# Ledger of designs, part 67: VH-VL binders against o27280

Target 1, 266 residues: o27280
Amino acid sequence: MDSMNVPEVLEIKRIVEESESVKTFIFSWDFRREVRPGQFVMVWDFRDEKPMSVSLIDPVRSEIGISIRRVGEFTDRVHGLSEGDLLGIRGPYGRGFELMGRDILLVGGGIGMAPLAALADEATARGMRVDALVAARTADELLFLDRLEAAGVNISTCTDDGSCGFKGFAHERLLTLEENHDMAAVCGPEPMMFQVMRILDERDVPAQLSLERYMKCAVGICGQCCLDDTGFRVCAEGPVFWSQELSRVREFGRYRRDPAGRRVPW

## First folded at step 3 (VH-VL)

Design n58 (framework fv_marstacimab)
Fold by ESMFold2-Fast, scan of step 3:
Structure n58 (fold): chain C 266 residues (1-266), chain A 119 residues (1-119), chain B 112 residues (1-112)
Amino acid sequence: as target 1 above (266 residues)
Amino acid sequence: EVQLLESGGGLVQPGGSLRLSCAASGFTFSDYAMSWVRQAPGKGLEWVSAISGSGYSTYYADSVKGRFTISRDNSKNTLYLQMNSLRAEDTAVYYCAKEWSGSPYFDYWGQGTMVTVSS
Amino acid sequence: QSVLTQPPSVSGAPGQRVTISCTGSSSNIGAGYDVHWYQQLPGTAPKLLIYGNSNRPSGVPDRFSGSKSGTSASLAITGLQAEDEADYYCQSYDSSLSGSYVFGGGTKLTVL
């Protein structure tokens, strides 16, 4: 029995309100259990357990942060907690992001900026030049702008409704950005990630994409963890994938699975 | 102010084709994503297809994928829906709908154009 | 066949309050996507009534209000009037579908 597979009951040290719908919960962490950007933990409220990306990794303060969007009964209960309350944390799980080169592009949609914020901290600490395209439907759903600015990140924004920055979708904004990058990391809605990946592939920029829907597969909750006819083992190799790996999967951005596991066009 | 006017509907036999047009005015057409939404007689609304402001990205409902093609001509402020291999279940009023700055809600709708697939 | 579930009909008398529910799943409303509402008067095109869960476009009276919680949303109409008799549709976005907008089956409001 690995210690990572047993929930540890941790006290909520601090809560940061990121927006009306998003809070970051901060815990003391023993870094003998290494945590990398792009990994997730299982958060247990003593009733239900849900996967959440790690959004802050701070070995100097011995802290991790977990950013949670209010989207359902579990997250509503967790949002009702206060400093001093307890949560169970199990993990970390999954494949983290890999950094390479000197210049990196981050493309995040909504809560997808959470794991990318942790990556931005690591990249800037390594002396990399970081450009971030932060996308959301509205200005109030743009996350981590102050934290990215404090880290020295070059920020571009876009909102679907034009309430902040470029008016339009992330991939349309990306077409107006002509900076060269050695790699990219992308996290957000799957249709956005697919369109962004296509543009990056045309620019010969290797990209890593984090697929939120595969986090449950990595811990055995999801019953179906095979992508299309490729036989690619998402449970063992996700949630972060290189675009070269994902471009071989005909399902990404084109198909989903129905309840019977059949491939259905989007 | 903002106006959307559909045309190109009519009676067509099963297996036939029709091309719908939507003429837009009163806003900067190329800045906004556009959708087609249909409504069968006495039934609810069903989203059919969407296209980004630039025309780069297109999206389709499962029921029409491979048969319908959405396109736009930003120089003419016109949205199109090419409908091939038409089936009786495609019979509906087809609405042209403007998205707010590419967001997933429709702030303006056209009057609709009726497509009837019957022998 | 609708992705979002609405009651097929609701009824009320003038001056009363009615509420129309819209129930989704973890891939749409439960994923945090906003819910929007449209009013369709007999023989007309739909008209935007509520956007972004609770916002009213210019010209929509404050007796119309929207809310969202978990996997569900609600449209409330207070001070019901005869001219409110219409079909009402909720709409969201579904992350399991490529760029897909999803509608509720519609609710016919009858003013008694």
Scores: ipSAE 0.000, ipTM 0.384, lowest interface PAE 18.6, mean pLDDT 82

Design n59 (framework fv_marstacimab)
Fold by ESMFold2-Fast, scan of step 3:
Structure n59 (fold): chain C 266 residues (1-266), chain A 120 residues (1-120), chain B 112 residues (1-112)
Amino acid sequence: as target 1 above (266 residues)
Amino acid sequence: EVQLLESGGGLVQPGGSLRLSCAASGFTFSDYAMSWVRQAPGKGLEWVSAISGSGYSTYYADSVKGRFTISRDNSKNTLYLQMNSLRAEDTAVYYCAKHDFSSEPYFDYWGQGTMVTVSS
Amino acid sequence: QSVLTQPPSVSGAPGQRVTISCTGSSSNIGAGYDVHWYQQLPGTAPKLLIYGNSNRPSGVPDRFSGSKSGTSASLAITGLQAEDEADYYCQSYDSSLSGSYVFGGGTKLTVL
């Protein structure tokens, strides 16, 4: 760990309720400090600090957005905040997505759509054709559909329970979609990403996958960023990895890590 | 055609040092992790050390940790093993081995090996 | 934790079937890690024979096959030939050894 940026205390300018469990917190941002889709920031509530993906990058309004799902003590406290309240922000950190070609497939599960929403904005601004497969357990957990539609994205949905779109998992829906894309970007639960990567590899579509568990390694705070079978890869190079890089990681899609960094089967 | 050629082996006294090299050709060297695997005379295979394609991550067997250092020079397509504080138990043929891209990595190509003898 | 266990030797006559076992534990084969097999002819470097439990590289005859069950794996050689006389090693990955590639002790196959 060499150095990290000092946290900047920023005022919450606006809060967007994305669902009952997800909110996007919007801050004014000085774009002399570059931010790219796929990067994350450390969010500090003056008690704990957690990595959060940047979900909105708007240089025209001079704003960034950070989408946070309520899953524990820290996120519950942050969800209790109001416009005008303060949070500490450090970053951005990590490797962002690269765009290439003329068309891109986005495959997102749950909160994994957050960094992909920022990528969709950039891809459409560059004139790319964007197809998004948005997956969730239920219709109420599908995220950013209105934002993606407003950006001109071609949207497909699937839910495990069939409450919206295709009934089934993301990889099952992907098998029914067009095979032709110059690249793909994938973010969501690791088992979903593994299955999607396998299909995209068979179709010769180069894919980038965003692994949330590698975000802390990029800032030198690591208990979970290095997998035993990734003794051959520096986790700080994440959170975005090419599928070719992940094909050498035995743990990907097979094991998760608990808070102590111990591997646990999915 | 993938080729791996080891060099640098020889006779050394206990407590001495040797540096092994492995010249690689026939593949994009920087895309693949590499390992050193050794075999003592009349004994089985023992994995020694591995290095990622970028060179940033290194891995060592407990028997050599703190004494051996693996490194690579991707501009020269060459893998190295710096061996210090050598012991009689380090006497072995040392093989350079290439990893594949699978999620369960195995050694798809091996060099011919170079003999290291620690005399006492 | 213990490394992979192989019988030190097996033997068979030409045309017969031999099986070489590889016994692991819950930290390696039992944890779901794949088993790979290498053939080492006398005086030569090891060569990949089977990868991913049961897959053959190009050029490996179908007389060689691999399987995996529970904490163990096996290599079967049918229609045994004189040129099969070699040392055979299984290899897997072990999570309990700080993440390490592990080899079996090796099995010397003698063709009678």
Scores: ipSAE 0.000, ipTM 0.392, lowest interface PAE 17.7, mean pLDDT 82

Design n6 (framework fv_bamlanivimab)
Fold by ESMFold2-Fast, scan of step 3:
Structure n6 (fold): chain C 266 residues (1-266), chain A 123 residues (1-123), chain B 107 residues (1-107)
Amino acid sequence: as target 1 above (266 residues)
Amino acid sequence: QVQLVQSGAEVKKPGSSVKVSCKASGGTFSDYAISWVRQAPGQGLEWMGRIIPIFDTANYAQKFQGRVTITADKSTSTAYMELSSLRSEDTAVYYCARGKSYYDYVWGSFDYWGQGTAVTVSS
Amino acid sequence: DIQMTQSPSSLSASVGDRVTITCRASQSISDYLSWYQQKPGKAPKLLIYAASSLQSGVPSRFSGSGSGTDFTLTITSLQPEDFATYYCQQSYSTPWTFGQGTKVEIK
């Protein structure tokens, strides 16, 4: 948004149930305000405001989508809303993904597939070959498989419990996928991203990783999105970082911050 | 497949220290968090702390901070828990347990447990 | 610290019964809740993780439900091997905390 960074009140046009715990909320959007994959918006329910990644960018239908996992009081309230209800949307914010080369690998864990689904749409529209490794704890938590298939993406899956695809973790599955890519994009839990980054670095594949940590910088509260050692602020300088930038951050994969800014171990 | 094997029972005097070992076999040791959970006779379960060997980081419950040290030796796939300044209330069975999944950020769902080590602090 | 309150503290049941155990967190923990079974002299065994996900190898008669602060473990057709103590545990915030346990005894 360009007018004083003020939330715009938008009507929920459509709700897609992605899983038992994830819904995508779709809004009409004026694309004179550009939105790129990897950017986030602040979602305001008229009580609390939280950052959410944009998971659908559709200029043809003039729509954006925001995928939200039920993980607390704010998200529980938002999940209780219906088509026709109102939410405040402020943004977009942050650095989006950059596309380069002919071939891209997407590695997503859980809700981390949300910004990568938007990126997959853009990459396929540009004529890139897209391979996606979709990881989750269980089959029911694998997200956007139908959407990725519809976009022409080559999909590999893995689940911790073996309920779908490879039994194991994303990085273990990645070790069995020995194909060259011009770049990769990774989004998911930080420990997963750390392991994936390490493998991609060994293969000389440049990677962009999205840190969707609990953030308050967009509302003027510093600390919660600040990374120690380098002083990076996720909402100001991210959420998308190149692997070279993250390799110098002592906290990456080891710590998170609570709402008070206290360092909490994984 | 995956197995956690702990060291044998210990009888200690008040004020001494105890070091319990937990050797992992099957699977990659460094990719998982190892927690220590104790259970006093007839009581419930109490989490003491964990180590994440791949990140070389240990974290402790505030109650044990300053008395407990959790370490890991990746070359032998062994985690250790050392508890100092022992009191009679430290009499318990001590378990090591592996965190199930790194996707939940916290590795607090324990899918494999050691057999337990009885530590008795006697007068 | 997040306090986990489990109820009932004990119950008596017969083989074939439907058993329900509840667990309440002092604050919202989303779905970061696990259920364990412990038999005398043995280490706990994971039954349910992420509030409702059945651990591999655990019989389908066990199920979990709930989110936020209120959680339930259900055993639909109690078997002789199910007489044990059951614990809930939150992994939302350290220190990880367990409920006090529910002992399921033979009627």
Scores: ipSAE 0.005, ipTM 0.431, lowest interface PAE 12.1, mean pLDDT 82

Design n60 (framework fv_marstacimab)
Fold by ESMFold2-Fast, scan of step 3:
Structure n60 (fold): chain C 266 residues (1-266), chain A 120 residues (1-120), chain B 112 residues (1-112)
Amino acid sequence: as target 1 above (266 residues)
Amino acid sequence: EVQLLESGGGLVQPGGSLRLSCAASGFTFSDYAMSWVRQAPGKGLEWVSAISGSGYSTYYADSVKGRFTISRDNSKNTLYLQMNSLRAEDTAVYYCAKGEYDSSPWFDPWGQGTMVTVSS
Amino acid sequence: QSVLTQPPSVSGAPGQRVTISCTGSSSNIGAGYDVHWYQQLPGTAPKLLIYGNSNRPSGVPDRFSGSKSGTSASLAITGLQAEDEADYYCQSYDSSLSGSYVFGGGTKLTVL
């Protein structure tokens, strides 16, 4: 019985309210079970189990954090919990981000900033220069700005409605930003990530993109988490992919899966 | 300029079959999802089917599932809809539409439409 | 019958302002899915008028604007002109098992 495949029942140590719809749940963690930015865990509320990206990795305090957006029955129940309540956690799973170079660009949309916030912490701790483009529909949906600023990250924002920062989409804002990056990491809605990837490819910036697609199999032993044409399994081979891998996937940026697992246009 | 042109509509008896075509030009056809949307005479718009840019993934409205088949030939820039076991309620103008995305999915442009009439 | 509800008709005089509502539910607009609007002139195919709740494609006059609040969206037309006579459809996505893309029933705009 591998310890990664058995849920460990952990006490919620602290809850941080990131916005009206997003909370970060913080747990004590034994770092003999290594966790890297870009990996996810399975969260079990003793009724259902769902994959969630790790948004905080703090070996000094021996803590991990998991940021959860309220979008359905499971997440509504978890949002109703308090400090001291219990959740089952197993993992981590998936391929994390790889850091290279000295200057890194992060591009995050909505809850996609969660795994990028953990990456920003690691990159700044390594002495890297970090620029972050934080995108959302509205100002109150921009996430982790205070945490990124505290870490020394250079922040640019954009909102679809113009309520904060640049008025427009992430890829439109990216066109106005400086091009001096060794690597980029991108996480957010697939249509946004696809447009951002195209710009980064034109700039010859290698990019890693995190696909938070519907993940049915956390242990990587089934084919339910597949991409069109290539057969990539997000839970086993992802969720982080290099841009060159995704440039050949016709489904990327075109289709997603609904709650029944059916393909639907973006 | 981006253009979509439908063809293949006509009069058919209940239980019959028709194949619709949509010729696309002015964009990289294989990069975009395509849809069929229909409109019965004097009625509103109803989404029918979608296909991925590669052609591997297809999706159907419940009303046509098992009877209609969407396909594409990327070498000819052409979208198809094979309609079998046609019913009177399938009578409609059928539009070909290109899927667009930036923050959410919408349809732009639309073809001119082709009329399918199912009657005896 | 449509999961998105529009008034069947609306009318106004030249130069006036009209609004067309699109009422959804918690499984579509209320779930945060964007609303798009299409204009269909008599005898023609629909064309995109508004996307992403409030954005205009190139060539659409700024007299047309869109907004979204809660489970509903609205299309506003100011400075109404005779050429605006058309059917208008809202469109979103529904997360329930009833279907993916959903259109409103359509609103016939008459310029008096």
Scores: ipSAE 0.000, ipTM 0.383, lowest interface PAE 18.8, mean pLDDT 81

Design n61 (framework fv_marstacimab)
Fold by ESMFold2-Fast, scan of step 3:
Structure n61 (fold): chain C 266 residues (1-266), chain A 120 residues (1-120), chain B 112 residues (1-112)
Amino acid sequence: as target 1 above (266 residues)
Amino acid sequence: EVQLLESGGGLVQPGGSLRLSCAASGFTFSDYAMSWVRQAPGKGLEWVSAISGSGYSTYYADSVKGRFTISRDNSKNTLYLQMNSLRAEDTAVYYCARDTYSEGPLFDYWGQGTMVTVSS
Amino acid sequence: QSVLTQPPSVSGAPGQRVTISCTGSSSNIGAGYDVHWYQQLPGTAPKLLIYGNSNRPSGVPDRFSGSKSGTSASLAITGLQAEDEADYYCQSYDSSLSGSYVFGGGTKLTVL
């Protein structure tokens, strides 16, 4: 047992219901332990431990937030918790987003808006101009619109069914947006991120993309976190990668891995 | 090669001011919190102040709060400590230290130190 | 004055073993915070010797080892060499002090 990575047992200070399937759990946090957007923590319910991206970083209130979508046994148990209950938190881990230039485009799909909401707060605090393309299947699944608006972000929405904003996919909406940015940050389903990356590469916009699905081991060397061709380990070298790095990975946007490590097409 | 180089120390009268600098190289400066740690002649180590990687959060020991201001310029890879209303008990070697949270809150690299003497 | 307590001095002969203690409380070491150790050779800056209770940075010989139990930690030095003569400091974190780094008072090791 590595005592440097022992979870801190923290009290759930506040719970925000973001949608019927997403909640943000807010904890008091000591910011001498720096947390940056794009990093993740291991959430321990005293039975199982899962990686979760940090969605709120508030040094003024000394709080962090972790947004969790209800998709299975662990998340079902965590969603059943109340304010005052305890969770173990280890981290932060991974490489966070790097900010450069004067303006940034955020492209988020579904729960992928969670780490991007934290990034939007940091970018606006630094005086950057922030444009966000928020995509989901339906209007009910668009996340963090109120937070982004409060932060002064220029918001475009996109839903598959046309229930809010542009009717279509994120990459189709992006093609109708011609404004160039100094950089972009992208988080969401891998097929969406692959298409968005292609468009940003054509526009010579450097992009960082977050590969959350590979965050399975938080500490030490983990073969399950490796990507094809580059040997990168998401828990050690990610989850955030520059688009140039991902362009060398045959697996990105094409395959996923089953529990045995075998390639399975999307 | 990680390097931290302090400058700005010297002799100053009680009630005076002094600004320390720490030039960092060999790592991505904005990814790390930074601290100032001091050591009075013949005495032990005392943490003085810390600043987060982004510069948004600052922390101070009670003995310096309201008199010292920590800041950083990530575009120049430089950490600063503005010291006002200096007292004889502030006499010490001031070390710049890199503060890493990946290994727990600790100081993995230290500068050579710069001597601050507060005397008439 | 210091939150973590160390003996002010310890001594040993070349080849011998010495142990330096670091005693904390329930708000720091006892709260689960790790203990780190720094070595300060005469006239030099401190350098990291042990981190996370028992881990060695690259270049630190295995004759240096750390341990933690309850509210206390220890640094053990085996096979003492003249070059080990230095001041040793433990460091942890204290949540009750508005999130402060806390150092031990330091231990002067003399190699006889």
Scores: ipSAE 0.000, ipTM 0.384, lowest interface PAE 19.2, mean pLDDT 82

Design n62 (framework fv_marstacimab)
Fold by ESMFold2-Fast, scan of step 3:
Structure n62 (fold): chain C 266 residues (1-266), chain A 119 residues (1-119), chain B 112 residues (1-112)
Amino acid sequence: as target 1 above (266 residues)
Amino acid sequence: EVQLLESGGGLVQPGGSLRLSCAASGFTFSDYAMSWVRQAPGKGLEWVSAISGSGYSTYYADSVKGRFTISRDNSKNTLYLQMNSLRAEDTAVYYCAKLDYTDSPFDYWGQGTMVTVSS
Amino acid sequence: QSVLTQPPSVSGAPGQRVTISCTGSSSNIGAGYDVHWYQQLPGTAPKLLIYGNSNRPSGVPDRFSGSKSGTSASLAITGLQAEDEADYYCQSYDSSLSGSYVFGGGTKLTVL
């Protein structure tokens, strides 16, 4: 019966091609339903429903944006849609990022830059100094560089193959950056986030990290959405966690699960 | 190689109790959730219970809640199911299965142990 | 009956194609939860056949494939062989109040 648990059918107002594999879908939004950076929505294509992070929050234009990477049948179908087509949206759900201090470091990998782009907009609007480390496998997968530059963000890039910026991984690039930040926010592949968290912990920089893990129901409906032995319910208590919280999760960054559920090293 | 070996099944009268065990090997037992799934003779599969890697969190199907208790001893790589107040409808082969998280498959199964609740 | 609905039986001759359906609802498959499939040979424990809607574990032939659309999933078996004769179960997660793992009622495949 809750309006947040019933999909609202919205028209795709604009589509932004972020890369060959990523598009941002923009919808008119009634901001009486508050949305914060780090929260997600359930996107319904009238066949399947998947969780997607909110990547644009624009109260001035009354718009939200949802960035989607093409990785399977659902996302392939959604990528085939055009402006004027309809999608169902439920939410928002989850705990968003908290801003504190005057200086923030954003560290994003691939599509993980999506929720961080929304956070960058809010941080700059509050007058914070924002430094962003944008990481990807290749230059073509670096996301939101134009948006971040337009917002006044200080940008550093790295790619695994060296096709843009520093050649190497995010944590290797982070070691060359100044450490004077009041907080950090991190989102991307879990091994990247684990390595980045370790460096930020050593520098005594409090960090928030965003985990998107198997959340396919409304917050509080699924009783078994938990992180290993901590009892954290990702859909109810996440997806954003402080680094101190994640340091107690044995599996974070140490192993992953293959599709059969088998643990494998990162 | 992952191996799961169930034991403790048998014939018990209604209202009785049994304790099932599952000996696990071939993986880091404490890192994985574990589950019990049962199958009545000639019938389909029914999930019974699950336990987190540490043993802190336990989950039960409504049909067994309050009567069955799942537990584990990570030092012995062993999963347990204490079954109390047994009913004829609990008659089934009980499988030990490796279960990782909410949306993961049951990727490895034991051979099963038969529990018969009858006079 | 069961939360996920499967036909009780399906049959085909060697070399033919069969499809086994699995119909759910908005609280399970329709909510976006993955569908997994298990093969149970007579007198044996179930074995994982398909996971995450369409993926095969190592050692499973590409004759077995899975798909999902809306509130339903399907297992397709092409080039039927005598050794495929077994019971097949779909499985998902149900997000209703208590939350639980749910299985289909099972489909007996007979190879003629």
Scores: ipSAE 0.000, ipTM 0.390, lowest interface PAE 16.7, mean pLDDT 82

Design n63 (framework fv_marstacimab)
Fold by ESMFold2-Fast, scan of step 3:
Structure n63 (fold): chain C 266 residues (1-266), chain A 120 residues (1-120), chain B 112 residues (1-112)
Amino acid sequence: as target 1 above (266 residues)
Amino acid sequence: EVQLLESGGGLVQPGGSLRLSCAASGFTFSDYAMSWVRQAPGKGLEWVSAISGSGYSTYYADSVKGRFTISRDNSKNTLYLQMNSLRAEDTAVYYCAKQEWDTSGYFDYWGQGTMVTVSS
Amino acid sequence: QSVLTQPPSVSGAPGQRVTISCTGSSSNIGAGYDVHWYQQLPGTAPKLLIYGNSNRPSGVPDRFSGSKSGTSASLAITGLQAEDEADYYCQSYDSSLSGSYVFGGGTKLTVL
């Protein structure tokens, strides 16, 4: 508990290049501090600290992985590191995904596939049937396809430009998929997530959504990462919310529409 | 041959309501998002609202949120715009437009437009 | 408030080249959203001229071309003809809080 509030300086064991802009940094981890899919850690480069989702949880090898997209000064510095270099890691924080039923649909956009890759590993280990809808702007931005395939996941892809799979957005592809699921987990840009949630609600599929945007704006413990009206703090009560919980928030708050102006189910 | 035909325009008093229709033919209506775009007399184009092919996703310009509702009936190949609490600044020709793509969407076919005049 | 800026007018003589600029910001063109162009002849509905920054629909002559760089886009018209007199509009998508398709203010092209 207390040990989570001070960074541990850990050696980078291994680096996996996921794409031109995404790397997974792998560290030895003491699983006396449990880590679950959907949780995040604070990554400290001895100058700045940023929240990052856990993308690999491997108790057999005693390792965790953290996937980082190169988008600015902090991530550029971290991407410049090599195996053997040191980073400060604090956490884990937040509520992880909960699994129920026999089958699950994962819907991920871009780097949002990172926490869903860890979830896919756990779901397949439990014997669940896993279907993943992986969305990106272009084929080169689709993440974790080889890892999902190796785990036995049934994969559908969609790209805005049609360079891989369905041409269009995740929610448009979802409308052409007829199989029902016991639950879903969704992570990606908020416009995608809200449209997907709407369709899943119409199909009576309970969904969990990960609100990574608020975590990326946080510095340290996230007192400022909250959903207005109910006072949910993403780092304490999220980042993962059930659709029923999020719908309740939306009944009272300004987040009834996402930044793209797309409707959220009543 | 794609055809879009708007109807339902007319003169209405401020605070009133009006419903526009757009009859579509020549393409598989349910496969395409549809939009309403307006143009005030002597002014430029302003996007008003969009709806996905299935009707599940709707989008609105900030200026019409809470007042206008876009809908569609795919069995009748018809797009609708329900306009409530109309204001003088809503006076415009309203065009029905067929949309390609989604968020980076463009309008490949347009109807001839229907005139909505809001005045006392 | 307009989020895409076009010059209100542009002019040229027959056979000349003109360009029409469309200036956006980091929330639209600068965010990677494509730019599309429409031609509106007097008294008619707009017609698609360029889509996806640089693609021409069937029937649009190659005298019309589009480009995009940074937060801006341009429509180029070469071999200007009298029938090119029209209003030209750029269009993109804006990802700011309201999220919407956005049009430029329009440019009136006059052929002298």
Scores: ipSAE 0.000, ipTM 0.391, lowest interface PAE 18.7, mean pLDDT 82

